VHH binders against FAS-associated factor 2 (Faf2). Designs and how they scored, part 13

Target 1, 346 residues: FAS-associated factor 2 (Faf2), of Rattus norvegicus (Rat) (q5bk32)
Amino acid sequence: MLPFRFTYYTILDIFRFALRFIRPDPRSRVTDPVGDIVSFMHSFEEKYGRAHPVFYQGTYSQALSDAKRELRFLLVYLHGDDHQDSDEFCRNALCAPEVISLINSRMLFWACSTNKPEGYRVSQALRENTYPFLAMIMLKDRRMTVVGRLEGLIQPDDLINQLTFIMDANQTYLVSERLEREERNQTQVLRQQQDEAYLASLRADQEKERKKREERERKRRKEEEVQQQKLAEERRRQNLQEEKERKLECLPPEPSPDDPDSVKIIFKLPNDSRVERRFHFSQSLTVIHDFLFSLKESPEKFQIEANFPRRVLPCVPSEEWPNPPTLQEAGLSHTEVLFVQDLTDE

## First folded at step 22 (VHH)

Design l2 (from i4 with S30D E101Q)
Fold by OpenDDE, fold request of step 23:
Structure l2 (fold): chain B 346 residues (1-346), chain A 123 residues (1-123)
Amino acid sequence: as target 1 above (346 residues)
Amino acid sequence: QWQLVESGGGLVQAGGSLRLSCTASGFTFDDYYMGWYRQTAGNEREWVAFITDSGSTTYADSVKGRFTISRDNAKNTVYLQMNSLKPEDTAVYYCAADYEQYTDLGEWLMDYWGQGTPVTVSS
């Protein structure tokens, strides 16, 4: 019996493996990897009983993935159905209570027959030389690596010793990987937090700027409105003054007191001031209106009222009086007191 | 949450060129190995190109000399420049990231996978 050989292998470049899938072997195409594993498990139990290590319930890929994720050892068993030592190994070693206990407690266990497509595929990858074949796989130095290979018939005690040795020899690496993973996770979390904080800060700043802009705009608008109002008022005042001046310039000369056709009018202004001026009877009421309008103390809008009889003098063209009557036509006497009523607030 | 987003796929004539991009987020891109894979309908996903964290590149024989993988760590992006495209290159191309180095275990144990970008090369 060839002594059980323990070999340490560094996994070679995966690129070499891709070329191996070109074999026209009917087993070359894995159509139901899970089925293959389940089938093997049933066959195994039928032949060797139910007292065995817990079979990983998934594909080889899944087993590797879980081993990687969980940072656990993965023991891979490839069963050679036609090999003379397979039965003895399974009965005496693999199903030994102590072996079962060891495997179940310390590693994942994946197994498949090489006669099954899934097992065949794995055999092509691991390249076993003889059976029984065991490979211990773990994450080491950022690589899923075969850290131990056991090939050939092996006794239970020796199997335990070899597996224990492999695990113990690689325990430090496993711890290292755990630490690295933790550090990486911490760094990632920190970065995420920083990013979130930054984004939050950015949003806050943007909001602040927006508010500032809005306030500035509001202030600007208010200032503009005030200025416009002031300008408008000034313009209005200027226009009014110009109009008053125009009216004043256009006023007929004041008749002489000796003019028999003159009317002395005393205007009582809303401010209780009195203004006197003479007009000609032949002049339109518009002239007296213009005169009053031209006065600085006169309201912007006003009407002229006579008391006897009480009436508003039609001094401004209206629909009823497109041509205001003359003073004479309006029935004014040689001396009249007229009242100026402020209509500015109406 | 981590994300790989592929872009740049499309229709191209034989002999033409495409540049695929994959942008990564949610993990420390600089520390990861990046790879491109492709898959055709009914077939298994195949490896196309790989770039290490240090910038070392490896190519499948089928694309060697035609494809170039590169990475920009500042942009968290990996690229695949595809030149001299052939109808046989028609596939969905996937970006993948892995913190661990690739091993010859016969499996691709990538940490992250993109959703893929389709590339169609017409004859």
Scores: ipSAE 0.333, ipTM 0.738, lowest interface PAE 1.8, mean pLDDT 87
Fold by OpenDDE, look of step 22:
Structure l2 (fold): chain B 346 residues (1-346), chain A 123 residues (1-123)
Amino acid sequence: as target 1 above (346 residues)
Amino acid sequence: QWQLVESGGGLVQAGGSLRLSCTASGFTFDDYYMGWYRQTAGNEREWVAFITDSGSTTYADSVKGRFTISRDNAKNTVYLQMNSLKPEDTAVYYCAADYEQYTDLGEWLMDYWGQGTPVTVSS
């Protein structure tokens, strides 16, 4: 006779299987996994008290992730609400002080009822045969793996022994994983440092090139300015020369020494040189100015002064003398010495 | 800091093709397994394709024969060639990297995730 328990579970499984074809299990849709876990925790505390292992506060996936990240053991408990051994296990084994101490000190602990969608989902993944169900999970050979399964009613001492055995048997793998992770982290840090150094170098090079370009541009601008100034000065000189030539060409012919209406003027230039030329009394003072202006040795800007009496001759049109006077009107004699004063620096 | 940047998403007609790219930075790409996931509004993220560090590939049944995952280690890039696209393939596609292998625990525990690229397949 197959033991009643086996028959019962088999029938139940068949019935559940049959029901799956008729109605989708409402537990198949996980809508609030956190709510499922919290609900289970409250139910657990209500039934068994608050002296229990610390429940992981998160989803099964989060618990796995943290176990992976922290390289810790994860103990997964699936609670069968309707199973006859569940209450005894929880009261006598899971909530035993020594068990609590072991679990809290050496592993993460995740638990949920299989009547909750989250617990049901995990049940489908882990495929428990009976209750209570415990699975020990850890990272081994680059894979999160179940390294131990405990199914059925178990006493506190046996639970401690089995959990300890599983952990001890897998300790070398855990150490290996820690070392590998450390090596990987070190390599990553080094790579990051190299990348940062490279970027810094690139930035430095770019800045250097920028400065070089700026300097080149500054030099070019200065050179252009100098060239423009030179050209402007050349143009100014050329214009001045052309003007001198024009003035020279426009000068009246020099009167004969025998001309009674002529004035001999001796010009004393700022460089102590002397130039003499004859003019007609009827000519404007502009003519003597033009004559002087046409000379290569004459200043760019000058005034003509007479000594007796001392006066500046109005040789250039001004507001006072829009039409410069004639030599006669200016009171010049048949022979005059005039002084040219340089005004170029004024 | 590590980064995964997806590109290549967009609008495509049913029966069309699209190629997604994911460029990785900040970790040793060559040692990592790479994967593509997709998520539709209101649904959980689902696994699409996976490629190991050695180049071995695995596909979800829903995309098998239509999608191809590949990687270029020199470019730190993983690709998803999507052919014969269907309206059901409309989702945000995420690139992921993991140093560890796929678990038999019903969960993917990826180390790094991209921000996602949207793919819309019109009927």
Scores: ipSAE 0.461, ipTM 0.802, lowest interface PAE 1.3, mean pLDDT 88
Fold by ESMFold2, fold request of step 23:
Structure l2 (fold): chain B 346 residues (1-346), chain A 123 residues (1-123)
Amino acid sequence: as target 1 above (346 residues)
Amino acid sequence: QWQLVESGGGLVQAGGSLRLSCTASGFTFDDYYMGWYRQTAGNEREWVAFITDSGSTTYADSVKGRFTISRDNAKNTVYLQMNSLKPEDTAVYYCAADYEQYTDLGEWLMDYWGQGTPVTVSS
């Protein structure tokens, strides 16, 4: 049904499309950078022996970062596996005892094959022209910088001399960077201390202002409470006076002196004044209390006493006398002297 | 000692705008280079924008003309104004600072990093 030409071209078109997404150099994307370095280290030892400079065990990024932080030289070696001079360089120069000693004592040493993705990435950045290739990197003027490049086969004595020359020529820059870092760190510590002291002073000022505001508010509340107490006391006094006036209006009329059931009572008040009033024998003793309460000069609380015999008259309903007796039931004579006892402070 | 705190992230519609802020404390902000980076799940951090202590700016090709980095040294703050946002801009955005540079060595490294602020651009 389907023509062979159509099917064949369709399959080829799919294959060509898929290859466009796979075409990039397989070294261009680094997927296991630490693995690339470890595999180079193992291959190096198998081929050239275990007597070699100490390899930095980490990525190129980590080596750059450590060199910057420690203010150390970083020596980068890019290994060209297929270059005719690589084996001689590794055996006779890198693995020479004096070279090993120099590299181990003076610098960080990072190495990788350019056939591995990590090494290839570094090769694209450093753009070596020939192998063997070495680059010396250090912090210079706030920038990690290649300060020396060695390309081509080199004898161990010449390698030592050139590495030493590069380091000696650039040592002053590292000393300057150390001094500048110390000064910058000291400035930051001092600024932080000053900022902390300023904020503490500001917080103390805010605390003082808050306490002053709270004290003033407490004072105002106390003054308001005192004023409310005064108003309550004035209201109480007015209520008492109004009650005295009401009781006066409700008093039974004073009996005539001609009434045979009339009782003349002389009251001796606490202020030594005397008040006389007639009552009817049939009236409750409460009338006596109401009369005395209606007087403007009477105490707020009082009791009424007779002196022959001495007794307190039950003129107000109480637990003992729910219904106060009449004057007749209390045994009062037609003329009586009663004493008013002030109870206001009891 | 160093602290970088990002803010202003969130959910935004495609074509929208968002402004990220990064406030620095514990160091003298004025002298440092500042940058913004972003990271999607399962991928390496990607450089977005860079601003020097003098105010010079550079941008990744993917954001040129859409994003603007700026700094306010009085507030110890760096900003990333993100305009014309695309779903591809969805990432956790990191603020970063460094006194030194690694340019010309094939690296975009910064020594100090914030904790990140997520940005989601919905289709």
Scores: ipSAE 0.360, ipTM 0.735, lowest interface PAE 2.4, mean pLDDT 85
Fold by ESMFold2, fold request of step 23:
Structure l2 (fold): chain B 346 residues (1-346), chain A 123 residues (1-123)
Amino acid sequence: as target 1 above (346 residues)
Amino acid sequence: QWQLVESGGGLVQAGGSLRLSCTASGFTFDDYYMGWYRQTAGNEREWVAFITDSGSTTYADSVKGRFTISRDNAKNTVYLQMNSLKPEDTAVYYCAADYEQYTDLGEWLMDYWGQGTPVTVSS
């Protein structure tokens, strides 16, 4: 059983403690975190002057990210506006030329008032016990870590000594993190190179299969083309044979040997064979061509020559002889020897 | 080349469920911490869930009990199972990864990000 006044304060303390655990997401509460930083800088310059360490121009989250990325120390200053030692610290320690030089050369410096929303959320994360408050943060063992805390009023020479001590004690961890990053990057590059080599090998194999398919298709097309050429040549030969048979059927009958208008012609073929046939003087020279064309032995294309006088007989219509003459008009005698010349390749 | 690719977003009715996937390449997935974040237009990106390389999980208060983050290291994939969805869960959901952590400093920021997958929860 507690007194009402005692109970009332205890209940309020429990309520305040419980509110810390149900606090909204820190980002949802802060509305202008960069404005909070700029506001602090302007207030600092108004109260203490313009000779001060360079303030990080960004949110606490951005400062942490930059310190991690660049493998640098981050010094966080939380300003207690209502604390009696804050003015002395800012004026005497932070504005001291040697402190300014140290901070500017070796670390990132983020500062904010705990009366501002951004500063207040950092206060809840770092849980300072008194002011002035400084925390040194760096990447250590895969974790952004507070490696030093300075709480309470401190003189500039002591501040320099303590900040230098903290940095010197921890510099080796930053070197180690840099080496480990380089090792991880090399491993990732190697894995990516191995994956790319595998994909290149797979693409090369796929291209080989494409080329094999294309070669097989080209071969099949060539085989089909050869087969079509063979069929076309066979059809051409069949057509030629049909034409020879048709001409044979249309030949006029051979005249009797005792016919006074009969012409006996001895043909000397290109294969050196001889054939004889009688024709009628009234027949066109085309009959001679048709007879020779009907022979199995005759060339596909030929011309017919006589020796008295030596000449090519116009047995087929041409530019010079649109209508071939009769045997009589061509001046053939009752017995003639004619020569057949092969023109097939012309 | 480092890459995170989200999938599984879409339109779903309030009270429904959706499962987001994020596949990683270009790093040793097993060693990395993974997380899910979401963003509505005009607002800052909000942390949703986080899973360590060893499988330990944490969640934002707004999604605790409804969302489950998990990982499958054999597939280089992290998942976000979203149950009992509400219209206020409507956002673009981002997958994120980091080798280092900020947990003791009150931050859940990640260095590596996917392109995002939109999720719309209709009434």
Scores: ipSAE 0.297, ipTM 0.690, lowest interface PAE 3.1, mean pLDDT 84

Design l2 (from i4 with S30D E101Q)
Fold by OpenDDE, fold request of step 23:
Structure l2 (fold): chain B 346 residues (1-346), chain A 123 residues (1-123)
Amino acid sequence: as target 1 above (346 residues)
Amino acid sequence: QWQLVESGGGLVQAGGSLRLSCTASGFTFDDYYMGWYRQTAGNEREWVAFITDSGSTTYADSVKGRFTISRDNAKNTVYLQMNSLKPEDTAVYYCAADYEQYTDLGEWLMDYWGQGTPVTVSS
C-alpha cells in the first residue's frame, strides 16, 4: 500500500503545484486567522469530542510569541483533513487521557487544519512531509526553533515517549535561557535606575540654573529701574534749573532805589532766610513769582502771602484770574514783607 | 518603561533621500537587534532592514542597494538612510527591537515597537 500512497500524494502535490500557476490557492491569503483556528477547533470537537488538549486560542504568531515570552515548549499540530491517518491519530493518540495530561501540563498546544488559510501558512513555513504532523518549538540560543518533528501515524505510548524525550533533551537549554533572561532583567533594572537617577540629577541642575538665571534677571531689572529713576530725577532737576535760569533771564531789570514807582519787597522764605528786591508797581505779580522761582533756595512749588491783610497773592494764572494783577492792583505799598509758603509736599 | 521613538519621516520627491532615526530607551540597547518595518494602508507590515547587535545588516530585496541601516550604541539610536526613493516606498515606517534572532519559522517576534513615522514619496 506504500507505493500507491506515495504516488497518490505525489500526483496530488504536482497537481496542486500546477494549479498554483493557474489559480492562486485560496488559502494563500490569511484574512481571519483566529476564525480559522476556532473553526478547526469546532470541527475537531464535532468529530472527536471535547476531551482533547487545550487548544491555544490565538494565531500561530501569538502562540510563538507566548512560548517565547513564557519560555515554554510549543507543540504545533497540523491536521491533514484528507489524509487517511488523521482520524485515527486524533481519536486514539491525541485525545488519549495520558497524552492530554502531558500536553496540558508541559507545553502550549497550537493546532490548525492545513485546509484553512492560517494552517496552510504555517504548513508553508514548517514544510511537513506527511500527516499527522507535530513540531516541538522552543527558544534556543536566542532563536525560536523546531527542536523535534513527528510525522506519520503514531501510537499514544510512543507519542508520550517521543514528546518526553524531546523535552528532556532540551530542558537544559530552557533553564539556560531562563537564567540568561533573569540576568538581562537584572541588568536592565540597574540601568534603568541609573538612568532615572541621572535624569533626576539633570533636572535638579537645570532647575537650579533656571532659578539662578531668574535671580540674576531680577537683580538686573531692579538695578536698571534704580538707574532709570536716578536718570529721571537728574533730568527733572536739570529741567528745573533750566527753567529757573530762563525765568531769571526774562526778569525785568531791577528799578533804582531812587525810582518813585518802585516797591521794595522783602521775601521771607520757608528756611527763614530773607531776600529783597525792587519791582515796579506796574509789573504783574507774575514777575515776583518768577523772581522767587528763579532763586536756588526757593521751593519748587510755593505761594506768596501778605500779612496786612492776610491773603494769598494771585501770582499764578488761574481760572479766576487769567491775568494776575499788578503790584499796584494788588494793593502793595512802597515797602512790603511777603511770606513764601512751601507747597512742594502738597 | 521601554520606548522607541521614530523621527525623520515626511514628504519627499521620487529619487530623493530621507534619513529616519529611532531612539531607544528603557532597555539594554546594545544587546538588541534592531529593525525597520513599513506598512501601507490595508496591507500587512513588511520587513525592510535589520541590524544585529554586532552590526551585521540584512535588507529586503525591494530596498537592497537603496537603503542602509546603521546604529549608534552611544546614542541608543538606529538609522535608516533611504536613497533613490520611489512612490512604492510610501508607507508608515516602524522601528522595532528584538533580543532574539530572526526565526526560520516565517515569523518576526519583535519585543518592542515604535509608533511609526510616515514617509510619502511623490511622483
Scores: ipSAE 0.346, ipTM 0.740, lowest interface PAE 1.8, mean pLDDT 88
Fold by ESMFold2, fold request of step 23:
Structure l2 (fold): chain B 346 residues (1-346), chain A 123 residues (1-123)
Amino acid sequence: as target 1 above (346 residues)
Amino acid sequence: QWQLVESGGGLVQAGGSLRLSCTASGFTFDDYYMGWYRQTAGNEREWVAFITDSGSTTYADSVKGRFTISRDNAKNTVYLQMNSLKPEDTAVYYCAADYEQYTDLGEWLMDYWGQGTPVTVSS
């Protein structure tokens, strides 16, 4: 039910290609195509003897593919079993020694009877008019092409001349195609090499950029850490200064020198300076600590010592002294010299 | 060396769409004829669509109007846009390439074939 196949020289090559695909599926008609070829070979040898051209051992499709791949001529013989000239052609032309030599040396030779399914299928493709039938097929201008057809009885010398003429007229196309294939292969190898080099360069660039981003992020993180440390130290210094100012403003007023409960204390600071201040005997020793802490020149951490007898005064609440004693309870005299010891680095 | 790799297959409902891709490597893609073929279990491989090196397209009658073949030579890729899918479109779809033609010899030969991508269209 397929449309009749049409070939016309003004039709695009692609249209011809597409026509192949609308033909009916031959799935059930050809069951053993290699067997058809082998059967013909055996029948040929039975009838005509074993001195004959070497038959291609495979299907028509395989022969076409091999001829294309190897850039060789393919000679196709379709045998008409019932044609009166077939026996004479096979016996006297195909089996002639010089014909055998020509075919074996210059071409692939595929042969089948048109009474076999494979031979009939090829007959439908090549559309021979009479027997014996020969077609010469080769790759020409990107297309596997019938470049010669020989139909009817032909003598061995004429067969040699005709086959030689067809091959000689077309040999330059095979040389040209061989050169073009080598050029295409060289281009493909070069493109593969360029693609590999490009991908390697791209990977190297991506790795380099990734390393740069990681280094920038690492440096930025380190800079942020340093800045946070600076801000923390600045805040600590500010808090300390605020605490010193708060303590200064909270100090009890200095007692009058005339007050009988007044204690004059001379403090010897670690920087060898001294400061004097009066306190009241009823005040806690914490007042002494708060006074010293409020001084700009005082250490951040310090302890207060008396020397006669040498002792550390409990001026700050501790496990041993949860509530520091008063100046009176600590045994201080009306005039006292106390020493401030720097503990900042301990 | 050379390679054709199909992708985009899968399960789809009748009336749905799929887009198949075939990426080529190892030959000069721009110069090759490309085609899509399909095969159902127990059947011969059938031609679906064809696109020339110049971009001319041809389709099997069974898919004409529903499928579109296209190529992107910059990506070495051929596409098959499959619309209005039917259960009979269920098959393994193959990408194929050839520099040469067999058109006057009654054969449907392509020298380079992909591994195939399954497409299932459920009702």
Scores: ipSAE 0.247, ipTM 0.660, lowest interface PAE 3.4, mean pLDDT 83

